# Designs tried in a protein design chat: VHH binders against Phototropic-responsive NPH3 family protein NPY3 (NPY3). Part 24

Target 1, 272 residues: Phototropic-responsive NPH3 family protein NPY3 (NPY3), of Arabidopsis thaliana (Mouse-ear cress) (q9fn09r205to476)
Amino acid sequence: DWWVEDLAELSIDLFKRVVSTIRRKGGVLPEVIGEALEVYAAKRIPGFMIQNDDNDDEEDVMEQRSLLETLVSMLPSEKQSVSCGFLIKLLKSSVSFECGEEERKELSRRIGEKLEEANVGDLLIRAPEGGETVYDIDIVETLIDEFVTQTEKRDELDCSDDINDSSKANVAKLIDGYLAEISRIETNLSTTKFITIAEKVSTFPRQSHDGVYRAIDMFLKQHPGITKSEKKSSSKLMDCRKLSPEACAHAVQNERLPLRVVVQILFFEQVR
Short names: E, the ipSAE of ESMFold2; O, the ipSAE of OpenDDE; V2, 0.75 times the mean of E and O plus 0.25 times the DockQ between their complexes.

## First folded at step 17 (VHH; framework vhh_enristomig)

Design q1 (from m6 with A102V; at its last look DockQ between E and O 0.85; V2 from the best seeds 0.78)
Fold by OpenDDE, look of step 17:
Structure q1 (fold): chain B 272 residues (1-272), chain A 118 residues (1-118)
Amino acid sequence: as target 1 above (272 residues)
Amino acid sequence: EVQLLESGGGEVQPGGSLRLSCAASGFTFSSYWISWYRQAPGKQREWVSTIYEGDSTRYAESVKGRFTISRDNAKNTLYLQMSSLRAEDTAVYYCARETWDVGEMDVWGQGTLVTVKP
């Protein structure tokens, strides 16, 4: 809508007032409000669409923080009012600008409701500068927690077990991919954190555990100094019976895996 | 035989669009991560995009918002929809299968040339 673009030309204060007025009068769909917010964010938040490493002046950061917090407060309550992608961009920016905990929590909650719509690239959220890790892994844990919480609530309200299982399956695949990538990219990923995240989705329905295997293998590859116990614990995250033939073929030759796991894989292949 | 074959390359004007295809054979296509790479003249090969299990995706910053990676498992075909093409997008584009070791490619196509020029 042409008027959405016009709104994006307004100051944040005026924008807020206009949108609030529109909402009070009624007649405009929440999705249209969401669109207006997205267009405004894209125009007014530096690096919103493309992550720029350019550290703005502190004053600019504060202004951006305030802007972002305002936009978050303006989000319609309806789940379908905004896209997962837009929410993720807001979250990334919220982390970058060090927005308040409440805003981040709200965004995390909303993303959690739609986590199956996210991509692996979406979950690679940069941590603030000066941290131990380049990427904020804790935020992903939070997103998974929110997803679980929301799915449980839905289960209590609606007997739609099938929809939830599909969603869980999709999220499992997503997180498997994420774990593999973050293991590769983030050298400071702790064993505890890896296992904690993996365990959150370990019970989710999966057609195969190939994704989990990739994650485990990458983790082991990047952590050659982990203890035998830790290797064992990490390997327990996958069910060897649910590996594809191709994964099995790779796994039986994988020197990083515990011998017991390799033997188990061989055994199950023989009985198939 | 495990094989990847790229197609769809050609000449296009700046701002134009092009769709590349990568036909896969000889393996369970849906089980693998597949990536697009490109190599410009005189430059090193660079990663462009990856599609993961479950069709989750990741993009290089240089192509984010302009390129879309997708696949059709029924056709064993990977796609790269390119839009808003720029001169700097000129390259030979390759599709590659990732091994179970993330980041390692064991199968490459022959590549298809994309030329963006006025």
Scores: ipSAE 0.839, ipTM 0.931, lowest interface PAE 0.5, mean pLDDT 92
Fold by ESMFold2, look of step 17:
Structure q1 (fold): chain B 272 residues (1-272), chain A 118 residues (1-118)
Amino acid sequence: as target 1 above (272 residues)
Amino acid sequence: EVQLLESGGGEVQPGGSLRLSCAASGFTFSSYWISWYRQAPGKQREWVSTIYEGDSTRYAESVKGRFTISRDNAKNTLYLQMSSLRAEDTAVYYCARETWDVGEMDVWGQGTLVTVKP
């Protein structure tokens, strides 16, 4: 590659012109352009790599907003050019610096194209101050919606293949892990929100429902005051027939589960 | 018999790198969440990183960008690639398996010492 750190010392206007010229001349892979953008963002956006207190200068905020909007406009269209993690960091920063709706929508669209490549840690995003929850769950819901919309669009165009099923399976595992972790650390997670997110991926292929069980059980454990109907609704998210023997053994002793669910698990185990 | 065994610890200079390994046996390694924890002398054990089903990851803020967790399910081995090491990274590093009771660890390794010289 070339001196990416040297380009990151340029003003945003000069950086944009240099990168645009390099792209027009060709001979540079989109991944290298993506790396240049990532290095630039890391050096020029306060707190991009680590969530820190931002300075209080309103002029600084407006300059950072403009910088972010410019970087988003420069993203190569090729899927492989930037990592999902980088896109999510851009999205986090765009909220912090109050970037326009179009930039956030484009970032969400790009993240949705490759959501299966995200990590649970990427999705644990701090909420804005003054909210009821510590973590921003709505932003994650938006990313899942974008993924679902894109996969449905591909299915309708008869472009379906094993790639869609593999992506859906990976996203299901990702969201199961996310739901388990957010249930553990976010006491104010509502039953409605938990179920809404889980249902978005409930039809995705899974080899087992052990991950769904972990998420449901953690939610019940951290929210002991929920109603009997809420417990029933949460428990419907898993297919007891798809629990591993190990998960079944744990679940039949689990006092947090509705009795009907425990009976169903015992029935399926007896007939196997 | 469920076992976890760490290796790869040692002494390094500041800014150096180390790769820790954790050999797992006696359970379906790929189906479990596995984590790295560390404990500095006189301090409480603290979480470092977790790898989930499907190999998704999460990191403590103090190590993000410097440490990489990964695993090789064919070898039943968890890894922690550590780079840009600092004196405050000095600790005994443990790998741990999460129970079916989410949030609790039921199997711990014996630990491997990492020392970053001042």
Scores: ipSAE 0.684, ipTM 0.874, lowest interface PAE 1.3, mean pLDDT 86
ESMFold2 (binder alone), look of step 17: mean pLDDT 81; pTM 0.815

Design q2 (from m6 with A102M; at its last look DockQ between E and O 0.87; V2 from the best seeds 0.76)
Fold by ESMFold2, look of step 17:
Structure q2 (fold): chain B 272 residues (1-272), chain A 118 residues (1-118)
Amino acid sequence: as target 1 above (272 residues)
Amino acid sequence: EVQLLESGGGEVQPGGSLRLSCAASGFTFSSYWISWYRQAPGKQREWVSTIYEGDSTRYAESVKGRFTISRDNAKNTLYLQMSSLRAEDTAVYYCARETWDMGEMDVWGQGTLVTVKP
């Protein structure tokens, strides 16, 4: 454990040489290599653990970009070697330091492999300054696409549906929470973007659509000028039959919902 | 019917640790977003952390890396593990349930006092 912390004092070139030697000799678990990378990143990348802007004015962006690209290249291939949270922090830094497309693509691929392990807080990624939105929504869309692509590939290779369904269910809950939060805090979230993201996980198994309802309602609440057509499109994302009694009670009194949706809920409650 | 009861507060030395608990009753605990808030003497109540459906999390910047929110759905109990405590963490800590009107808490606990000795 102490050698991991001491390695973080080395230049990136020496760090790479030492870690490569340790990996070549064997006898060290990939998780320990991942820990070494995480400790190094925490000490050497400005703002890695704590998001702040203070470091850009006095740091060489080119040097930090090179350091970050080297760390990404050193990630062990084993899925369990690094946490999803660490990978997302690397991705955030890669955007800040303008790393190349290859590094961002590899990070996105790795995050997609274990997206169900992410937290809502991890997905609230600030966009570069000068953008249309405060939060980078496109990057989250990319992570979801990676997850979907990889789960489809696993389905083609064997009959592991129970494991995939559990992962899909967890991602559905994660994305429902993300959509609710991003709807609340991002004033420039378009209807098209909301629906596009929600549709990517709309067929995933859910025991309840309460999370989908929360996301839709928050979006409607923050976009009171939305057209009737757009409200209808958003409301189709949820299956009223899968709402809990508590969600139904709230929804039938909800003036933001299309009348047809409220009527549907009332009919399903009557036969229930 | 719906109730939240905090416990685990107390006095601790700087750099010390405490674990707060919040016992929940009267609702489907695992389906709700539950948060910790704190209020220092003379200060406005501030958000500390939230746990979402599916148990993903989010933290205030002032506590990231030092505090961990979790819950045990079998016991209907929310936890806040606090480490590396500082004098500025002295506050009454509350757990709260987010309502269906998002962004508002409809149920609050009575609070538990955490004092970090100077």
Scores: ipSAE 0.596, ipTM 0.832, lowest interface PAE 1.9, mean pLDDT 86
Fold by OpenDDE, look of step 17:
Structure q2 (fold): chain B 272 residues (1-272), chain A 118 residues (1-118)
Amino acid sequence: as target 1 above (272 residues)
Amino acid sequence: EVQLLESGGGEVQPGGSLRLSCAASGFTFSSYWISWYRQAPGKQREWVSTIYEGDSTRYAESVKGRFTISRDNAKNTLYLQMSSLRAEDTAVYYCARETWDMGEMDVWGQGTLVTVKP
């Protein structure tokens, strides 16, 4: 809508007033409000669409932080009012601008409700400068926790088990992919963190554990000094019976895997 | 035989759109991570995009928002929808299969040339 673009030209204070007035009067769909917020964010938040590392001015950061927090506070309550992609962009920016914990929590909650709509690239969220890791892994853990919490609540309300299982399956695949990628690119990923995240989705329904295998193998590849115990613990995340033939073929030759796991795979292949 | 075959390359004006295809054969297409790479004249090959299991995706910053990677498992075909093309997008585009040994590509197509010029 043309008026959405016009709103994006307003100061944040005026924008907030106008949107609030519109909402009070009624007649505008929450999705339209969401769209207005997204357009505003894209126009007014530096690097919102394309992550630029060049925010050198502290004053600018504070202003951006305030802007972002305001936008978060303006989000409609309806789940479908905003896209997962927009929420993720807000979250990424919130981390970058060091927004308040409340805003981050709210965004995490909302993303958790739609986590199955996220991509692996979406979950690669840069950590603030000066941290131990380039990427914020803890925030992903939080997103998974929110997803689990919300799924459990839905289950209690007798919502369709089928929808939840499908959602869980999709999230499992997503997280498997994420774990593989983060293992590859984040050299400081701890074994504990890897296992913790993997365990959160380990019980989710999966047609195949190929994704988990990839994640485990990548992790092991990047952690040659891992203890036998840690290797064992990591490998337990995978059900060898749920590997594809191609994955099995690779796994049986994989020197990074514990011998016991290799033997198990061989055994199951023979029984098939 | 395991094979990837790219198609859809051609000449396009700046701001234009082009859709590339990569036909896969000889393996379980849906089980693999598949990526697009490109190599411009005189430059090194660079990663463009990856599609993961479950059709999750990742993009290079240079193409984010302009390119879309997708797959049709029924057709064993990978796609790259390119929009808002720029001169710097001129390159030979390759599709590649990532091995189970993560980080390595074991199967490459022959590539398809995309030329963006006025």
Scores: ipSAE 0.841, ipTM 0.934, lowest interface PAE 0.6, mean pLDDT 92
ESMFold2 (binder alone), look of step 17: mean pLDDT 81; pTM 0.814

Design q3 (from m6 with G103S; at its last look DockQ between E and O 0.78; V2 from the best seeds 0.72)
Fold by ESMFold2, look of step 17:
Structure q3 (fold): chain B 272 residues (1-272), chain A 118 residues (1-118)
Amino acid sequence: as target 1 above (272 residues)
Amino acid sequence: EVQLLESGGGEVQPGGSLRLSCAASGFTFSSYWISWYRQAPGKQREWVSTIYEGDSTRYAESVKGRFTISRDNAKNTLYLQMSSLRAEDTAVYYCARETWDASEMDVWGQGTLVTVKP
């Protein structure tokens, strides 16, 4: 859109005034307003399109914080107006620029509404400097909690069961992939945190538990120092009866799994 | 027999676009995580992008925003849409299937050469 690019040249004060006027007059879809916000953010927020942790200037942080808070305040309420990826970039920036709790909570709520649209790469968010982990796992846990909470409310209202089940299935696949990747790259991922996240989506529909198995095996492979009790607890996350023949074939050869789990898989395969 | 076959490589001017394909056979395509890798002359092979079950994705920082991975499960074909190509993108591009020993690839294609002219 021609006017979207032109608006990105304006100061934030002028941008806000123009966009507010356009919204008041109507005739522009919320999706176009969302596009204008995304183009503006990409042009005016340093490092927005690519995660950048190098902004140490306190005065720049305060100015960028104000800019970011203004953009968040301008988000159209319509779910379709902005993409999940854009919302996640805003959330990452809001942490970096130390935006208020209200802005971060609203972003988390909006992301939770459409978490099934996220990609594994979107969830690999760098933690603030000085934390226990390189990646921010707590922020992802919050996003999952928001999705679960909203999904439970929709279930109580008996609305759109097919759409709700599809969303749950997609989020389950997303989180399986996330758990595998975070297990691979985050050496300080605790067994408790791994299990806590996995359990949040454990009842969601899945065609098989192969993705859960991949996540468990990655965790075990990258954390060989965990106890036998921790291995048992992690392995209970999957239902061996729901493994594909290919996954079973690998699992029975897998020295990382507890012996009891391997025996259960062999017994199930024999009965099959 | 498990096979991966890349195609679509060629010469392109800087700033140009190409679409790579990877035809898969002999396994349940939609159940596997599949990746693109590349290897420039004299360099080690590097990861480019992965597509997961459910078609969620991840990209290397060097290609984020310029490359798009996708797949068509009905055709058992993986794609890499490359845009805004640069000389540094010159490499042989491989598709690879992630093994059950996670983070390891057990099946590789033969590769397809992409050359971005200086």
Scores: ipSAE 0.589, ipTM 0.835, lowest interface PAE 1.9, mean pLDDT 85
Fold by OpenDDE, look of step 17:
Structure q3 (fold): chain B 272 residues (1-272), chain A 118 residues (1-118)
Amino acid sequence: as target 1 above (272 residues)
Amino acid sequence: EVQLLESGGGEVQPGGSLRLSCAASGFTFSSYWISWYRQAPGKQREWVSTIYEGDSTRYAESVKGRFTISRDNAKNTLYLQMSSLRAEDTAVYYCARETWDASEMDVWGQGTLVTVKP
């Protein structure tokens, strides 16, 4: 809508006032409000569409923080009013600008409701400068927690077990991919954090455990000094019976895996 | 035989769109991470996009919002939908299979040339 673009030309204060007025009068769909917010964010938040590492002056950051917090406060309550992608961009920016905990929590909650719509790239959220890790892994844990919480609430309200299982399956695949990727690129990923995140989705339905295997292997590859116990614990995250032939073929030759796991895989292959 | 074969390259004007295809054979396509790479004249090969096992995706910053990677497992085909093409997108585009441990690309296509010029 042409008027959405016009709104994006307004100051944040005026924008807020206009949108609030529109909402009070009624007649505009929440999705249209969401669109207006997205267009405004894209235009007014530096690096919103393209992550630029160039943190401008502290004053600019504060202004951006305030802007972002305002936009978050303006989000319609309806789940379908905004896209997961837009929410993720807001979250990434919120981390970058060090927005308040409440705003981040709200965004996390909303993303959690739609976590199955996210991509691995979406979950690679950069941590603030000076941290132990380049990427904020804790925030992903939070997103998973929110997803679980929301799923449980839905289960209590609606007997739609099938929808939830599908959603869980999709989230499991997503997190498997994320764990693999983050293991590869984040050298400071702790064993505890990896296992904690993996365990949160370990009970989710999966067609195969190939994704989990890949994550485990990539983790092990990056952690050659972990204890035997830790290796064992990590390996327990996958069901060897649910590996594809290709995964099995790789696993049986994988020197990083515990011998017991390799033997188990060989055994199950023989009985198939 | 394990093979990847790219197609769909050609000449396009700036701002135009093009769709590349990568046909896979000889392996379980759906089980692998598959990526697009490109190599411009006189430049090093660069990563463009990856599609993961669950069809999740990741993009280089230079193509984010303009390119879309997707796959059809039934057809064993990888796609790269390119939009808002720029002169800087001129390159030979390759599809590549990642190893399980993501240590390398063990299978490469021959590439398809994309030329963006007025």
Scores: ipSAE 0.816, ipTM 0.924, lowest interface PAE 0.6, mean pLDDT 92
ESMFold2 (binder alone), look of step 17: mean pLDDT 80; pTM 0.808

Design q4 (from m6 with T99E; at its last look DockQ between E and O 0.84; V2 from the best seeds 0.74)
Fold by OpenDDE, look of step 17:
Structure q4 (fold): chain B 272 residues (1-272), chain A 118 residues (1-118)
Amino acid sequence: as target 1 above (272 residues)
Amino acid sequence: EVQLLESGGGEVQPGGSLRLSCAASGFTFSSYWISWYRQAPGKQREWVSTIYEGDSTRYAESVKGRFTISRDNAKNTLYLQMSSLRAEDTAVYYCAREEWDAGEMDVWGQGTLVTVKP
């Protein structure tokens, strides 16, 4: 809508007032409000669409923080009012600008409701400068927690077991991919954190455990100094019976895996 | 035999669109991570995009918002939809299969040339 673009030309204060007025009068769909917010964010938040590493002046950061917090407060309550992608961009920016905990929590909650719509790239959220890790892994844990919480609530309200299982399956695949990538690119990923995240989705329905295996292998590859116990614990995250032939073929030759796991894989292949 | 074969390259004007295809054979296509790479003249090969298991995706910053990676598992075909093409997108584009050790490519196509020029 042409008027959405016009709104994006307004100051944040005026924008807020206009949108609030529109909402009070009624007649505009929440999705249209969401669109207006997205267009405004894209135009007014530096690096919103493309992550720029350019450290803005502290004053600019504060202004951006305030802007972002305002936009978050303006989000319609309806689940379908905004896209997962837009929410993720808001979250990434919220982390970058060090927005308040409440805003981040709200965004996390909303993303959690739609986590199956996210991509691996979406979950690679940069941590603030000066941290132990380049990427904020804790935020992903939070997103998974929110997803679980929301799915449980839905289960209590609606007997739609099938929809939830599909969603869980999709989230499992997503997180498997994420764990593999984060293991590869984040050298400071702790064993505890890896296992904690993996365990959150370990019970989710999966057609195969190939994704989990890839994540485990990548983790082991990047952590050659982990203890035997830790290797064992990590390997327990996958069901060897649910590996594809290709994954099995790789796994049986994988020197990083515990011998017991390799033997188990061989055993199950023989009984197939 | 495991094979990847790229197609769809050609000449296009700046701002134009092009769709590349990568035909896969000899392996369970849906089980693998598949990536697009490109190599411009006189430059090093660079990562462009990856599609993961479950069709989750990741993009290089230089192509984010302009390129879309997708696959058709029934056809064993990977796609790269390119839009808003720029001169700097001129390159030979390769598809590559990632081995189980993520980040290592064990199978490469021959590449297809994309030229963006007025």
Scores: ipSAE 0.809, ipTM 0.920, lowest interface PAE 0.6, mean pLDDT 91
Fold by ESMFold2, look of step 17:
Structure q4 (fold): chain B 272 residues (1-272), chain A 118 residues (1-118)
Amino acid sequence: as target 1 above (272 residues)
Amino acid sequence: EVQLLESGGGEVQPGGSLRLSCAASGFTFSSYWISWYRQAPGKQREWVSTIYEGDSTRYAESVKGRFTISRDNAKNTLYLQMSSLRAEDTAVYYCAREEWDAGEMDVWGQGTLVTVKP
């Protein structure tokens, strides 16, 4: 615990040797090794904790690339040894410093194993300068795809249980919040991109679709120039039978929604 | 009818900690996205943190790693755990509910003052 701050003063080569020795001798939980890696990354990687990548010196990039690749290679295999948020920060840095594809794939796989532990803020990863968007949406799509792929494998192995369904439900809520935030921020977010992301988790269990409604309404409100056809396509993401009474009350008065959707909501309220 | 009531503000030394509370009533607390905002003297109100359905979170860059938003749905209470406080964190802190009209905050608390001595 206390020694993790001391280790952050070491060069990466010494850090690796010391941590490897500690792991070989045993008696230290993987979670403590994960903490040591996180403290080291926070101290030695510029902008790691605050998502500000003001590093354009090519020689610094090469040094940081090597540092990141070493840290990724040292991650304990135990799932709970490192947080999802830390893994996401490592992935963001690995893109900025152009780490190898194997490191990025391993990070994405690890994040996919525990995506339900991520926060909306973790997924708001700034895009490289000169891009069309403020946030890197493609990285998030990759993470969702990893989660979906791993969830499908667990289903095939007959490992499904309440924990697996709870994981899917949490990711669905996470993605609802994420979609609302990128809709608010990204003036050029396409309807196709919005729908593509939402559909990746559309079959996951949800107690209600109130979060889906909030995401759709944010998208419609912040993108008034989309076509009537696009409004219809995005609105189909929501199952109006799964809206709470509070969401229904707002939605039936919401002029941003297609009339067809409002009529469906009113119909189901009559039979409810 | 719908109410948000902050408490827990006070004076603290730099590097210290405080926990703010926001008691909610008159609505289905767990179904709403709820935020903390703050306003320093002479400044405009700024966003601090949001908690979403399912308890996912987001933070302003100025407070990441130092502040933690959370809630207790059984008590209808929102929290902001503040640590490593700095003089620039001095402000009146408000909780606010995002209404169903997306992106709009329709209910605000009265505010609680946090003062961090230099």
Scores: ipSAE 0.610, ipTM 0.842, lowest interface PAE 1.8, mean pLDDT 85
ESMFold2 (binder alone), look of step 17: mean pLDDT 81; pTM 0.817

